# VHH binders against Putative ubiquitin thioesterase otu1 (otu1): the designs that were tried, part 26

Target 1, 329 residues: Putative ubiquitin thioesterase otu1 (otu1), of Schizosaccharomyces pombe (o13974)
Amino acid sequence: MSSLRLRLKYENQSAVETVEANATVGSFLDLVAAKFSLPRNSIALKFGFPPQDIPLVNSDVPLSTLVSSGQQILVLKNAATSFSTNEPAKPPIPNAATKPTFPPQTEISNPPAVSHQSKNTSQDPPYVSTPIGDIALRVMPDDNSCLFRALSKPLGFSPYELREIVANQVLSNPDIYSTAILGKPSIEYASWIRKETSWGGYIELSILSSHFGVEICSVDVKTGRVDSYNPQPATGQRTYIVYSGIHYDLAALAAVLWDTDVDVVLFDASDVTITPYVQQLASLLKNMHYYTDTASFSIRCTICGTGLVGEKDATAHALATGHTQFGEY
Short names: E, the ipSAE of ESMFold2; O, the ipSAE of OpenDDE; V2, 0.75 times the mean of E and O plus 0.25 times the DockQ between their complexes.

## First folded at step 11 (VHH; framework vhh_sonelokimab_d1)

Design w03 (from v06 with W106Y; at its last look DockQ between E and O 0.25; V2 from the best seeds 0.00; counts 0 for: pae E 2.3 > 2)
Fold by ESMFold2, look of step 11:
Structure w03 (fold): chain B 329 residues (1-329), chain A 125 residues (1-125)
Amino acid sequence: as target 1 above (329 residues)
Amino acid sequence: DVQLVESGGGLVQPGGSLRLSCAASGFTFSHYDVGWFRQAPGKEREFIGAISGGGSYTYYAVSEKGRFTISRDNSKNTLYLQMNSLRPEDTAVYYCAADFGVDYEYRSPTAYDYWGQGTLVTVSS
């Protein structure tokens, strides 16, 4: 009924694999061994950030109970393997895939308004510092596929594939996706949403969150409102997107601002700590007026009056001048 | 059997023009974003630009001064790079690449799963 799309990384090799929802740890291990030509017994698998072991001892366990679609799986040879023990009733491991080690110097995690620490300021995304790392905006290309591009990493499918999933769902369920709901007949809607020039919105978020069993939280830049799609997700996983009124971007916990490969984009849906940080990011973006049309000047610096277009211009201006107060153009 | 094959490289004088082609096979070309990268001697692979699956959107590295144009012809399964006003510093191996993965960062080589073998462009008098 659903599939896992996983990114496999072995040394400098990378592969994207789609496995069925009922794939077992054992069948997945066989796939990995074949893919990289590795002896099955030499393989350790890790996921999440910081990397956590996938237990390999009970090969009959469904992989979907351990990892979510969109996760990167590190494949290691000769790595220390953490096998499951035969201990009775293992202690719960709540949010193990999302629990990083705390940094020793928490003062470098100051709020962005107090400190702006970056190695390459011309390439840095908007972010807020937190004790567990930076919550960064991963800006999608300015095109009409931005919703699908933002969801590609957390859901594990390309924008084209996500559009096809939406189209197939509306065609397969015409009683649910009636003309009254869609604003046009289901066959016309399916054809329309397949076009890369068609914008996705709340209908697509509802379909995709339900299809993948993932909660999607859309944080509105202008209002700060959090809209939750599928709040009781079957996978227990949540992702955050940031909505500007015309554009969707992805919020990520970035251990390295310039390296999206190590982003954490899926969080435990019962977590109470990440949502406030994404709302802080939205507040930063609101002050930058990252919620207006990109076809014209959308913001200006209220200190020097400079007109700015888009988030990159505002961030560059703030870095160059120290001016962080922006108004509507 | 996914293949990307670049052609059109060669020796060109400074100020000249060159059009590179990338023939795609083994997949449904129109479904995926494709892009151009280059690698000069002693440097890392550098993003030039990318184009969406249907061809509606093109993206260029900020360092490009408008001398290069990316296009695609989905009826011929071919990606193109038109290079004008070439300079000696444009000397590099040029690669086309296809994004089958789920990585959203189209400017990074890590977002691309399949690569051509490259075609050498030498700009010299």
Scores: ipSAE 0.579, ipTM 0.836, lowest interface PAE 1.7, mean pLDDT 78
Fold by OpenDDE, look of step 11:
Structure w03 (fold): chain B 329 residues (1-329), chain A 125 residues (1-125)
Amino acid sequence: as target 1 above (329 residues)
Amino acid sequence: DVQLVESGGGLVQPGGSLRLSCAASGFTFSHYDVGWFRQAPGKEREFIGAISGGGSYTYYAVSEKGRFTISRDNSKNTLYLQMNSLRPEDTAVYYCAADFGVDYEYRSPTAYDYWGQGTLVTVSS
C-alpha cells in the first residue's frame, strides 16, 4: 500500500511521519496530537503556500486526497478562548529564567539519498508516445539536488543559483517565511537550503515558481495527482516535474529521445493536452514501479552492503553507522 | 576570463599512478559541477567522471569506477583526478570541464560550458 511521507512542523519542532495511503484526516490528526503532545481539539493543520487549512470537519476523508507525499504540514495550536476566570493573579514568583537549553536541533537528517543506480543500460528513457511527440522522463541524479536539477533547464539557472534564489527570498521576506513555516529561523533555513545535501520540497517549488512567474506542475507517480505551483493564466508558461516519492525528475517533450538538447520543457499554460500526457507518463512509471514506497522499499547500504527495509531502517542505519548512501536492491 | 588549466600529466609506466589537477578561475567554482574527460588519438572524447559543486556527490563512468577518484577543493578552486593502476589504453589528453548544470546530462560533453586545454597522459613501458 502506498504511503505518504509528510514533514510536520510545530513551532520549533519538526518531524517526518510516514502514514498509510489510506490514512484518514482523523487518524493523521491523532498522530499529530500524539507526536507533539497536543490536545486533538486544539490542533489546526495547514499545508501549501500560502498555507491552506486541512479541513478537519470530516475526519474520514483520506488524507491522500488533500496532501501529497513530501509535503510539509504546519501544525498550529488553536488558542482555546480561555475564558479567563479572573482568579486573582497570585504574585509572579520570579521563576529564575533557566535559560531554555534549546535541545540540540537534531539535524533532521536528510532522508538517505536512495541512489537509483540507473542501470546505465543503453535503454531509452521511459516515455509515452503522443500525437505531439514523445513525453520522456529525464532522470535526475540521485542526489538531494534533484528538484533543483529538474528545474534548471526550464528556468535557465544552475541548481546552485536556484538554491541561492530560494535562500535570498526567504531572507528577504521573514514575515512570509516565518519560523513556523520554515521550521527554523529564516537565517538558518537559508544556510540550510544552500547546502547541496539539503532536499528541496514544496517551499522551494512555491518560491521558484513565483519568482520566475512560471507554473510548476508536479505529477505524482503513485497517484497521478498534479500539484500546481503558481498557476498561470492561459498566456503563461508551465513546466512539468515528476515526483516518485523521494525524487524529482523532469518531464520533457522529446524530439529525439537520446538528445536532451532539443527537449521542450516549457509549455503554454493554455495547452491543456500536455497534463494528460504527463499523467500517462506517470502511469507508465507507476506500472514500472518507478516510485518509492517509503514504508516498504528494500534498499541496500552502498557503503556496507546491509539490507534495509523502508525509511525507518535506513534512518536507523544512518544514525548507527553514519552511512547515508543507499541503493535499490 | 574563465580559465581551466590542467596539470600533472606526463609519462607513467603501466600499473603506475598519477594525480591530475585542474585550476579554475574567472567564475564561482563552487556553483559548477565539474568533471574529467579524456580523448585518445582518433577516438571520441569520453566521460570519466564528475563531482557536484559542493563536492558531496561524485559520478563515474562504469568503466573507470574504482581506478579513478575525483575530488575538489573549493577553497583552492581546484579539481583533482587520482588515477591508479594505469594502463596503456588510458593514454589520452585529459580535460577538465565545468557544467553550469542547466543540462541534466552529465556524461555528454555538450553539457559542459567551460573546458581546459587538456594535459597529456602517456602510459607506456
Scores: ipSAE 0.720, ipTM 0.890, lowest interface PAE 0.7, mean pLDDT 86
ESMFold2 (binder alone), look of step 11: mean pLDDT 82; pTM 0.838
ESMFold2, look of step 12: ipSAE 0.505; ipTM 0.811
ESMFold2 (binder alone), look of step 12: mean pLDDT 82; pTM 0.836
OpenDDE, look of step 12: ipSAE 0.593; ipTM 0.847

Design w04 (from v06 with G53S F100W; at its last look DockQ between E and O 0.22; V2 from the best seeds 0.00; counts 0 for: pae E 2.2 > 2, placed apart)
Fold by OpenDDE, look of step 11:
Structure w04 (fold): chain B 329 residues (1-329), chain A 125 residues (1-125)
Amino acid sequence: as target 1 above (329 residues)
Amino acid sequence: DVQLVESGGGLVQPGGSLRLSCAASGFTFSHYDVGWFRQAPGKEREFIGAISSGGSYTYYAVSEKGRFTISRDNSKNTLYLQMNSLRPEDTAVYYCAADWGVDYEWRSPTAYDYWGQGTLVTVSS
């Protein structure tokens, strides 16, 4: 069963939670309430950028219909209109300034880069034949830069430059990119995202799509869902990336399967035929099991050879050994 | 002017080891992925491996995995190729190259923006 990996942000706290693919909004809300010790009725959930409300009215709605794996969920405490019953002001016990021991910022350990051993089988990349040509998967290396690499050709900038653009955007707009949104101060986030070991996600997609004025469509392999960042009018341009749970690849219209130089990677937003074709590619990939089930995938540390199951084991291993390179068995 | 200068090539016996260096100048070396290629006489240029701009990730051709190690020192603007267990078939001109990373096909020579002049490695008894 497909799982959703979500980043939860509540004030200065962050958590990564994996929920079942069939998890409901209600069950997720319960999880959030428990995680942050919040009353369920005081919680508002937002996702996306700009943040949009997750409707909590229908608790039986599958969460997967609203959010995608890898997304950040902002947890907000609704100020209950505390009808302040005027209980008499007990005298101010002198606030001994207990220096808030900032709990050590648990380094949001970047999910272990699962190195898809691209079986260098001389095999053609996965592709679907369409009336307009072959839609091919251009596989990015598993080096935590896959998002930036996938977008490099469409946007015309190097992965390094793209990271810098994100960092600069975050630094220049601290009010928009608050600690609540980023999970850390903007200065720290900027420093973090500049590292080649830092994994990009929905924040980077939102920033880059907006910065360049290009719609980025992320097609999820597992669900076939398309997440659109910065939707463009019919006169705009669109690119397609493929999300396989922990990895981003590029979908290209390939004139020649083995020649990436002639790839078409930007499409007219008015061309509504492209999305279904990329979804067909995603379906093919799904059938090929080209997605990571973050809950149950078997991986091995490529450094020490230790077998691990799922993200939790990988994280624990990374913490224990410092080994952050993983591959599939 | 952008320059990549390979060094360390020479004659080595089968089973021997050699370390190549590539000195970069004229550009911000630390912003580029860099890689090694080789070209034997009468053959096409072939990918050996690459290393990410920050040095955290390495990529190798399947055929060279385990014998060759790529590393970099950004403080010295230098790329290295450690070659072990050399074979006569490893005889080639070895090239270093730098890739800005706009092209996602890191195995393709066409993806690389700058090239060295090459250094000859001869493996012969």
Scores: ipSAE 0.621, ipTM 0.858, lowest interface PAE 0.9, mean pLDDT 85
Fold by ESMFold2, look of step 11:
Structure w04 (fold): chain B 329 residues (1-329), chain A 125 residues (1-125)
Amino acid sequence: as target 1 above (329 residues)
Amino acid sequence: DVQLVESGGGLVQPGGSLRLSCAASGFTFSHYDVGWFRQAPGKEREFIGAISSGGSYTYYAVSEKGRFTISRDNSKNTLYLQMNSLRPEDTAVYYCAADWGVDYEWRSPTAYDYWGQGTLVTVSS
């Protein structure tokens, strides 16, 4: 998409605005002033994490050089007189590893779920403390759109829109996305992936990582294996999803555990330190039995690490992904 | 402009039922998750439930399981909330909301970008 879609927040008001690709800081400021009925000269704009000012003095600067589609823009009035930060203080968060009494306690005897209920996990997410902050699991609703939901914030598009992008890429590139790769004709695959009941997987990760120029790292809870899609990303950015065997969630650097609006979900792809931190989170989740039991798997795809049961499962995997190399699980 | 308009609120006796509607316009309704919240006087806005863009999946607050049913009709751009076995504690202003879809905390009011003005439900003899 050549336009920018931005979420504007002013106190308790919000709006989603789509601006032209060549919109300037000045033209955007006019739009914001009109939207919230604010004097133009009283407005300050911030974006990202930590929140940083959009420079307003250079009104001819293209907005797209400063912010990305899908970002939240904080709108402030008289920022010099508003002394409070928009970032709540982070309380001390105990490491799960420094609390050795956790494994003996009866709360760990709760039955493990095939997938986690979405109704309770936003208030008490699993996390690990690291030198750079808390790496938290952001649990997606238990439905077949979980891959797309996990990628919505990093990529800046809704699950519906991500499915449309996949469908369009499949239709536009039939030489790449052949029946042999997809397991069905490209037109049929495109119709199928548009349905919210269709579970996304490896093909979608490959398409989306390539389309957006972002590396997507999938970290498997049971094995700790990291599968990288688009390892030399054009944007230089990387995001992490956490795979539990039937569900995808997002790993985020959480400045405030209870406030997902300030999560960091994109990382420098050249940074070698983040992946081990997400693997520590996966290790915590493994010990909590946050995964589907794959003990019956006898083989794995050596390209992406997926556990497979037998020849039929391996054939379906090869048809869906193009991966044909298998080893012992 | 995006518009969400709730209707169907009013006075109902304890144990009664009420069906709320939310009419949507100004956006492609079928592309968004939508949900219901309520706010009793002096309390924070409370999540009731949400329904996925195609209607295949519904999510409910733990406290509302079994009494409330959320549904949508994308051909009519309308979200519904069927409330049964109403109690005086259900007295609140009920809001519908639409989620832009880039915030993954769907139970929090901050994840929803568009809101209706609310409809009052009073449960009293």
Scores: ipSAE 0.532, ipTM 0.815, lowest interface PAE 2.2, mean pLDDT 78
ESMFold2 (binder alone), look of step 11: mean pLDDT 82; pTM 0.833

Design w05 (from v06 with T110E; at its last look DockQ between E and O 0.24; V2 from the best seeds 0.00; counts 0 for: pae E 3.1 > 2)
Fold by OpenDDE, look of step 11:
Structure w05 (fold): chain B 329 residues (1-329), chain A 125 residues (1-125)
Amino acid sequence: as target 1 above (329 residues)
Amino acid sequence: DVQLVESGGGLVQPGGSLRLSCAASGFTFSHYDVGWFRQAPGKEREFIGAISGGGSYTYYAVSEKGRFTISRDNSKNTLYLQMNSLRPEDTAVYYCAADFGVDYEWRSPEAYDYWGQGTLVTVSS
């Protein structure tokens, strides 16, 4: 069963949680409550940018219908109007400001880049034939820059320039991109996202789509869901990327499957036919098992050869050895 | 003006080693993936390998894996190719190239925006 990997942010605390694909909003809320030691009824959850409420009214709703893997969930504590009676509590003696030893921000270790050894098999990329042409998957390398690489052609900027644009946008808008949203101070986030080892996600998609005035549609391979960033009017442009759990690829209308130079990667937002075609590609990929089950995938460390199962093992291995390069068995 | 200048080529005996350098100027070197190609007489230009802008990721042609090592020093705007266990069939003009990264075909010479003039490596007894 497919899992959702979510980044949780509560005040200055961050956690990465993996939930089952069939996890409900209710079960997720329980998880969040337990994780941060919060009363369940005091929790509000938000996702996206701008942050939107996760409806908590229907606890039986599958979480996967609301959020995608890799998304950040903001955890907010609702101030219960505790009408606490004003008993004048005696001014507590200012105990000495023990310098809050900020626990070392556990560097949210970017999920180990599973190097999909692109089997140089002379095989045609995955594609679906449509009335308008072939919708083909253009596979990005597994180097933690897949999001930026996938968007490089559509946006006309290098992956590194795209990172810089994100960093600059974050720095220029500290009120919008608060620590609560970013999970770290804007200056640290900017420094982080500039690293080629840092994995982009929904924040980067939101920033880049807005910056360029282009709608970015992320099609999830597992669910077929389309997440749209910066929806455009009918006169706008749209690009499609494919999300396979831990990786982004580009969906292109390929005039020639082996010639990427003639790819169409920007579409008219008024063309409603393209989305279903990309979803067909996603369905094909799903059937091909072209998605990472973060819970059960078998990988090996390419440095020491150790076999690992799932993200947890990979993370543990990375922490124990410093080895962050992984490949498929 | 954008420039890539290869150096370090020359005559080497079979089994020998050689280190090539490529000095870059006129562009933000760290914003480009850079790679090495070679072209033997009468043959097509072939991909050797590439390295990401930050230097954290390397990609090699299957045929060259283990003998050749690509590295970069962004502080010096320099790309390197360490070649070991050289063979007569490695005789070629070696080119460095820079890729803006808008093309996802790393192995295709057409994906690269800037090219050096090349340096000749001759492997001969």
Scores: ipSAE 0.768, ipTM 0.912, lowest interface PAE 0.6, mean pLDDT 85
Fold by ESMFold2, look of step 11:
Structure w05 (fold): chain B 329 residues (1-329), chain A 125 residues (1-125)
Amino acid sequence: as target 1 above (329 residues)
Amino acid sequence: DVQLVESGGGLVQPGGSLRLSCAASGFTFSHYDVGWFRQAPGKEREFIGAISGGGSYTYYAVSEKGRFTISRDNSKNTLYLQMNSLRPEDTAVYYCAADFGVDYEWRSPEAYDYWGQGTLVTVSS
């Protein structure tokens, strides 16, 4: 069967509708009017990003010529309103190099131990509905590269390339990235961070945010706390990652919940509405117990902030990272 | 040119084993994640599993964990899929794919930038 599966969004309401591939714009408009109890002549339909009008004047046009299965259709009342259209969001363009800003000590990165509750391939990801669309969690593989994987789409580089950027910044700025800061010589740190088994943390977030001129906001699932890296970004752009105590994932504005190709992952840093929406997602994730409770940690690495439980974890951490400086958690 | 070429498919009896290979060229193999998918007649491509660029991490579809083993040999630019305890339901065209890391839905075919042409595996008595 040839059909279109579309997500209809009207204010805080959403519905998934399946229509025949040969359904017309007119028949679809009738369906939408009935679904949301709206006068047919008061409806505007938009799709994509930036939102574009679905032309309603040619009501016998097949809907499939205008939209694709899986797209979200924005339903608006009082069709006289129009929206400015812009090109899709693009990766930031690096500005002149600036020295990195180091993060607060409360952010911790650890090896994965927590199973995520959502099965992304068989069901919707965790998300919250907002007036601008769905803010969804895009879950990264449960490995030591999760920080770099979460940042790949917003920064436009693979996890391997992001690790290389960090390594090169460390090597090029030894007066900033001293042994005292890194816990090991800069050459050794650069070799270490290039390994896919090496966990990224505060140092990596600071370097990447500074290098790309993008603010990186890490939203903690357990506490809702937001830690900001490069809060005055040269690009004026911001991205959000979600920290669960041992894992990083990406928050995205999902125009189509099951199609990540149209996600918005870079936001205007001056937009005051986005951070509360991501905190709402974090609250949902907290209620799902999508976090590791760090209160049981007895020690922490003072170099990367990683929480550890006892001598065995400290030894494994030192072996994996080369960090040997520990303090009370 | 980026190229991925699967081999090792064929006819096998239920309960048997088969090892697939994927030869990679035209890119630095060890820098990127690679994975296996399959497509049975009339179905969408289905994720089997993936392995990280250095080979340190493997990921499997929940339903296939335990029967299939993914490995890679970066010195030979080759990805492998060892399939054991094969069932008629495993009959499909098997594809290898490379993930250049910009899309984060790694279980979805849309996250993979390059694909092989596939090798047919038939499991029948």
Scores: ipSAE 0.402, ipTM 0.768, lowest interface PAE 3.1, mean pLDDT 78
ESMFold2 (binder alone), look of step 11: mean pLDDT 82; pTM 0.833

## First folded at step 12 (VHH; framework vhh_sonelokimab_d1)

Design x01 (from w03 with V102T D103S; at its last fold request DockQ between E and O 0.33; V2 from the best seeds 0.00; counts 0 for: pae E 2.1 > 2)
Fold by ESMFold2, look of step 13:
Structure x01 (fold): chain B 329 residues (1-329), chain A 125 residues (1-125)
Amino acid sequence: as target 1 above (329 residues)
Amino acid sequence: DVQLVESGGGLVQPGGSLRLSCAASGFTFSHYDVGWFRQAPGKEREFIGAISGGGSYTYYAVSEKGRFTISRDNSKNTLYLQMNSLRPEDTAVYYCAADFGTSYEYRSPTAYDYWGQGTLVTVSS
């Protein structure tokens, strides 16, 4: 018994809804109409990239046959007698209906870890142009939840909820997640990974890819290596994250670089063309030195002066050196 | 049932200080990131900063060079914005917002799923 977690977007309004896997198009349409106070017969629903209509005529069809958890559902108001009055000539990109601008004086990234990106480069996120559109880097906040933040959109759950899933899987399967694999007893690992200051890695990728039935491909910036987790995904879906040595970000197909609402973050796992494009993005990032030497430090060891990022890095430093006195960087 | 209610706005003199509060209900507050935005008359909504669910990490717009401090008290389900050295250009409606983790663009208003109705801050000339 699975559920769908969907982001509904209507004009300037957003809502996150969790519906049962057996929810029908008709029941979902009723929910949307109530949520946004719209006449039921004036609603058009779209999903994916390019935006595709959800067929509304077959109201008894299970929604799960048409959309996946984590997808954004665009809600459009049309006149009941004419869809062309409110429909654009092209698939709608709501931000493109007005002059597409970034907010004034807003940088794409706030963390110092991206400060080595050239000041003379575009205000846009790093991206590469491809025949299918722009493959862009969606930079996560520079904190120890970056893996979970990168996976939140594709998997449809918050970083907290993803950490809980990992913790529960570790506790429920001690025969798989032994002390030898985890480096600590399973109950201690579960408590540790629940903390927002704990950095996730390959164990978390393995657990989450298996749990959601999604292939997760991690593309290393420095080497271009692709590590695939769950390469035979039950859902047939794949997502890409970009690994810099200490940070995870998300690769997305961006129809509009500054409008993440229309990003495509799940791809057909059988599509052989996407991985090379993400590797092109990694090559761009490598030339920008977006790896290991770009780390930001939030704390420092007051004994030896070593810059450290978050509690995990401080813990590893203490274990390696015996130094336990830390201050803000 | 998710609600975010701002309070603490009002009239303040230039150079003054003001503390805004945002009371959260209808969700487990400590599990999710929350943030502050503002909108001056005739302007687009502008990111001020955000704070992680447990409070371990804060993020600020580049333009906010330490005049503003974001904090949260998870035992009271409350988000705070301490504003110091206020200027007439800080006059705006201030909004709190919640990010349920289905979006990764934390600096954009479109990344936030729920919004308060706002509280007006006026810095007189």
Scores: ipSAE 0.597, ipTM 0.842, lowest interface PAE 1.6, mean pLDDT 79
Fold by OpenDDE, fold request of step 15:
Structure x01 (fold): chain B 329 residues (1-329), chain A 125 residues (1-125)
Amino acid sequence: as target 1 above (329 residues)
Amino acid sequence: DVQLVESGGGLVQPGGSLRLSCAASGFTFSHYDVGWFRQAPGKEREFIGAISGGGSYTYYAVSEKGRFTISRDNSKNTLYLQMNSLRPEDTAVYYCAADFGTSYEYRSPTAYDYWGQGTLVTVSS
């Protein structure tokens, strides 16, 4: 039975919990209560954007009917209506005590604390404003895991867990994932993709989209083309990644540009309005020259120092030497 | 249950070195990015650095680059923080943390799902 992996957020605390597919709202609430040491009756749960209440009235409802794996659940503590027992108003004892006029203490003007506002000029990420909000680029680090990192939040797994899922899928289906498709035997590919230094691509996107029943739309910055993986997702959900030629980033609907915690990264796959907005972001990025021409970029092997031009040279070098670590000049 | 337990804190003289350890349990350690934070009295928790699940990539705060080194031993489920050239301003409780799901901002405490209890480092003459 498929499990639900959920990210819980309570104030400044976070947790990742995996529940059974048949878990009820009641059992989940008990889990949350235990996890954060909260009274069960004081807990409200919200999900999605804008945040919607998880109905807690019917505790026997399967949680899977309300939320999907990978979702963030906001945990809120309801202020206990302290039924202030109206203790009877004790009568106003009149005592007239004389207000001694303490003399005006001279306000020693404390020198203005030069708040070194470290202008962390956190440059706002690239974004486009749309009628539904800001579509923002969430930039992944350039550590060969950008694809997996971009999909981490949407799918609710770490980059490394996602690699493992891919590896296992390849190993379990050697007939589907032939040497011709993978470019190497399935066993070798599985070992390769498990390495954090291995770069994921269309194979990983295909596998992960299918595995999770989520549509993954890759928007190419250079062309504006949308490549859809699993266009009929079982979950009815879609996520968007941005491809710049050698790098994957995530496109999110940002409620707050500087707060990634409230990002919407899963969309209704039937909502046709979102794709054009992400394409607008891609167009913006294109104008910003946020893409690499894979045919002409200069790279250097970080192992042997060999200069290479373009992806083809890099691939050839890797095949010839076994060196798979490249950096920009 | 996921547990992170810091150790190695203590009193050190200015200019001294200290190595902190974080023992992880209750999860597949190599499948998660982990990091170090610190919190000085009356200050916000600040990012020191993080390391990828396999240990091949490290990310540091600009302010700490060169003095602090993060490493991990996945065979021992242990994260390390080597601190050199310690200063009085490095006095803080040091925390290890694990990121289980959202690798957006390594520098943000909110990106990390699990935290240790912390270990106190005091730099004083």
Scores: ipSAE 0.882, ipTM 0.956, lowest interface PAE 0.5, mean pLDDT 87
ESMFold2, look of step 12: ipSAE 0.434; ipTM 0.772
ESMFold2 (binder alone), look of step 12: mean pLDDT 82; pTM 0.840
OpenDDE, look of step 12: ipSAE 0.853; ipTM 0.947
ESMFold2 (binder alone), look of step 13: mean pLDDT 82; pTM 0.840
OpenDDE, look of step 13: ipSAE 0.848; ipTM 0.945
ESMFold2, look of step 14: ipSAE 0.530; ipTM 0.817
ESMFold2 (binder alone), look of step 14: mean pLDDT 83; pTM 0.843
OpenDDE, look of step 14: ipSAE 0.843; ipTM 0.941
ESMFold2, fold request of step 15: ipSAE 0.502, 0.509, 0.547; ipTM 0.803, 0.812, 0.827
ESMFold2 (binder alone), fold request of step 15: mean pLDDT 83, 83, 83; pTM 0.843, 0.843, 0.842
OpenDDE, fold request of step 15: ipSAE 0.881, 0.870; ipTM 0.956, 0.954

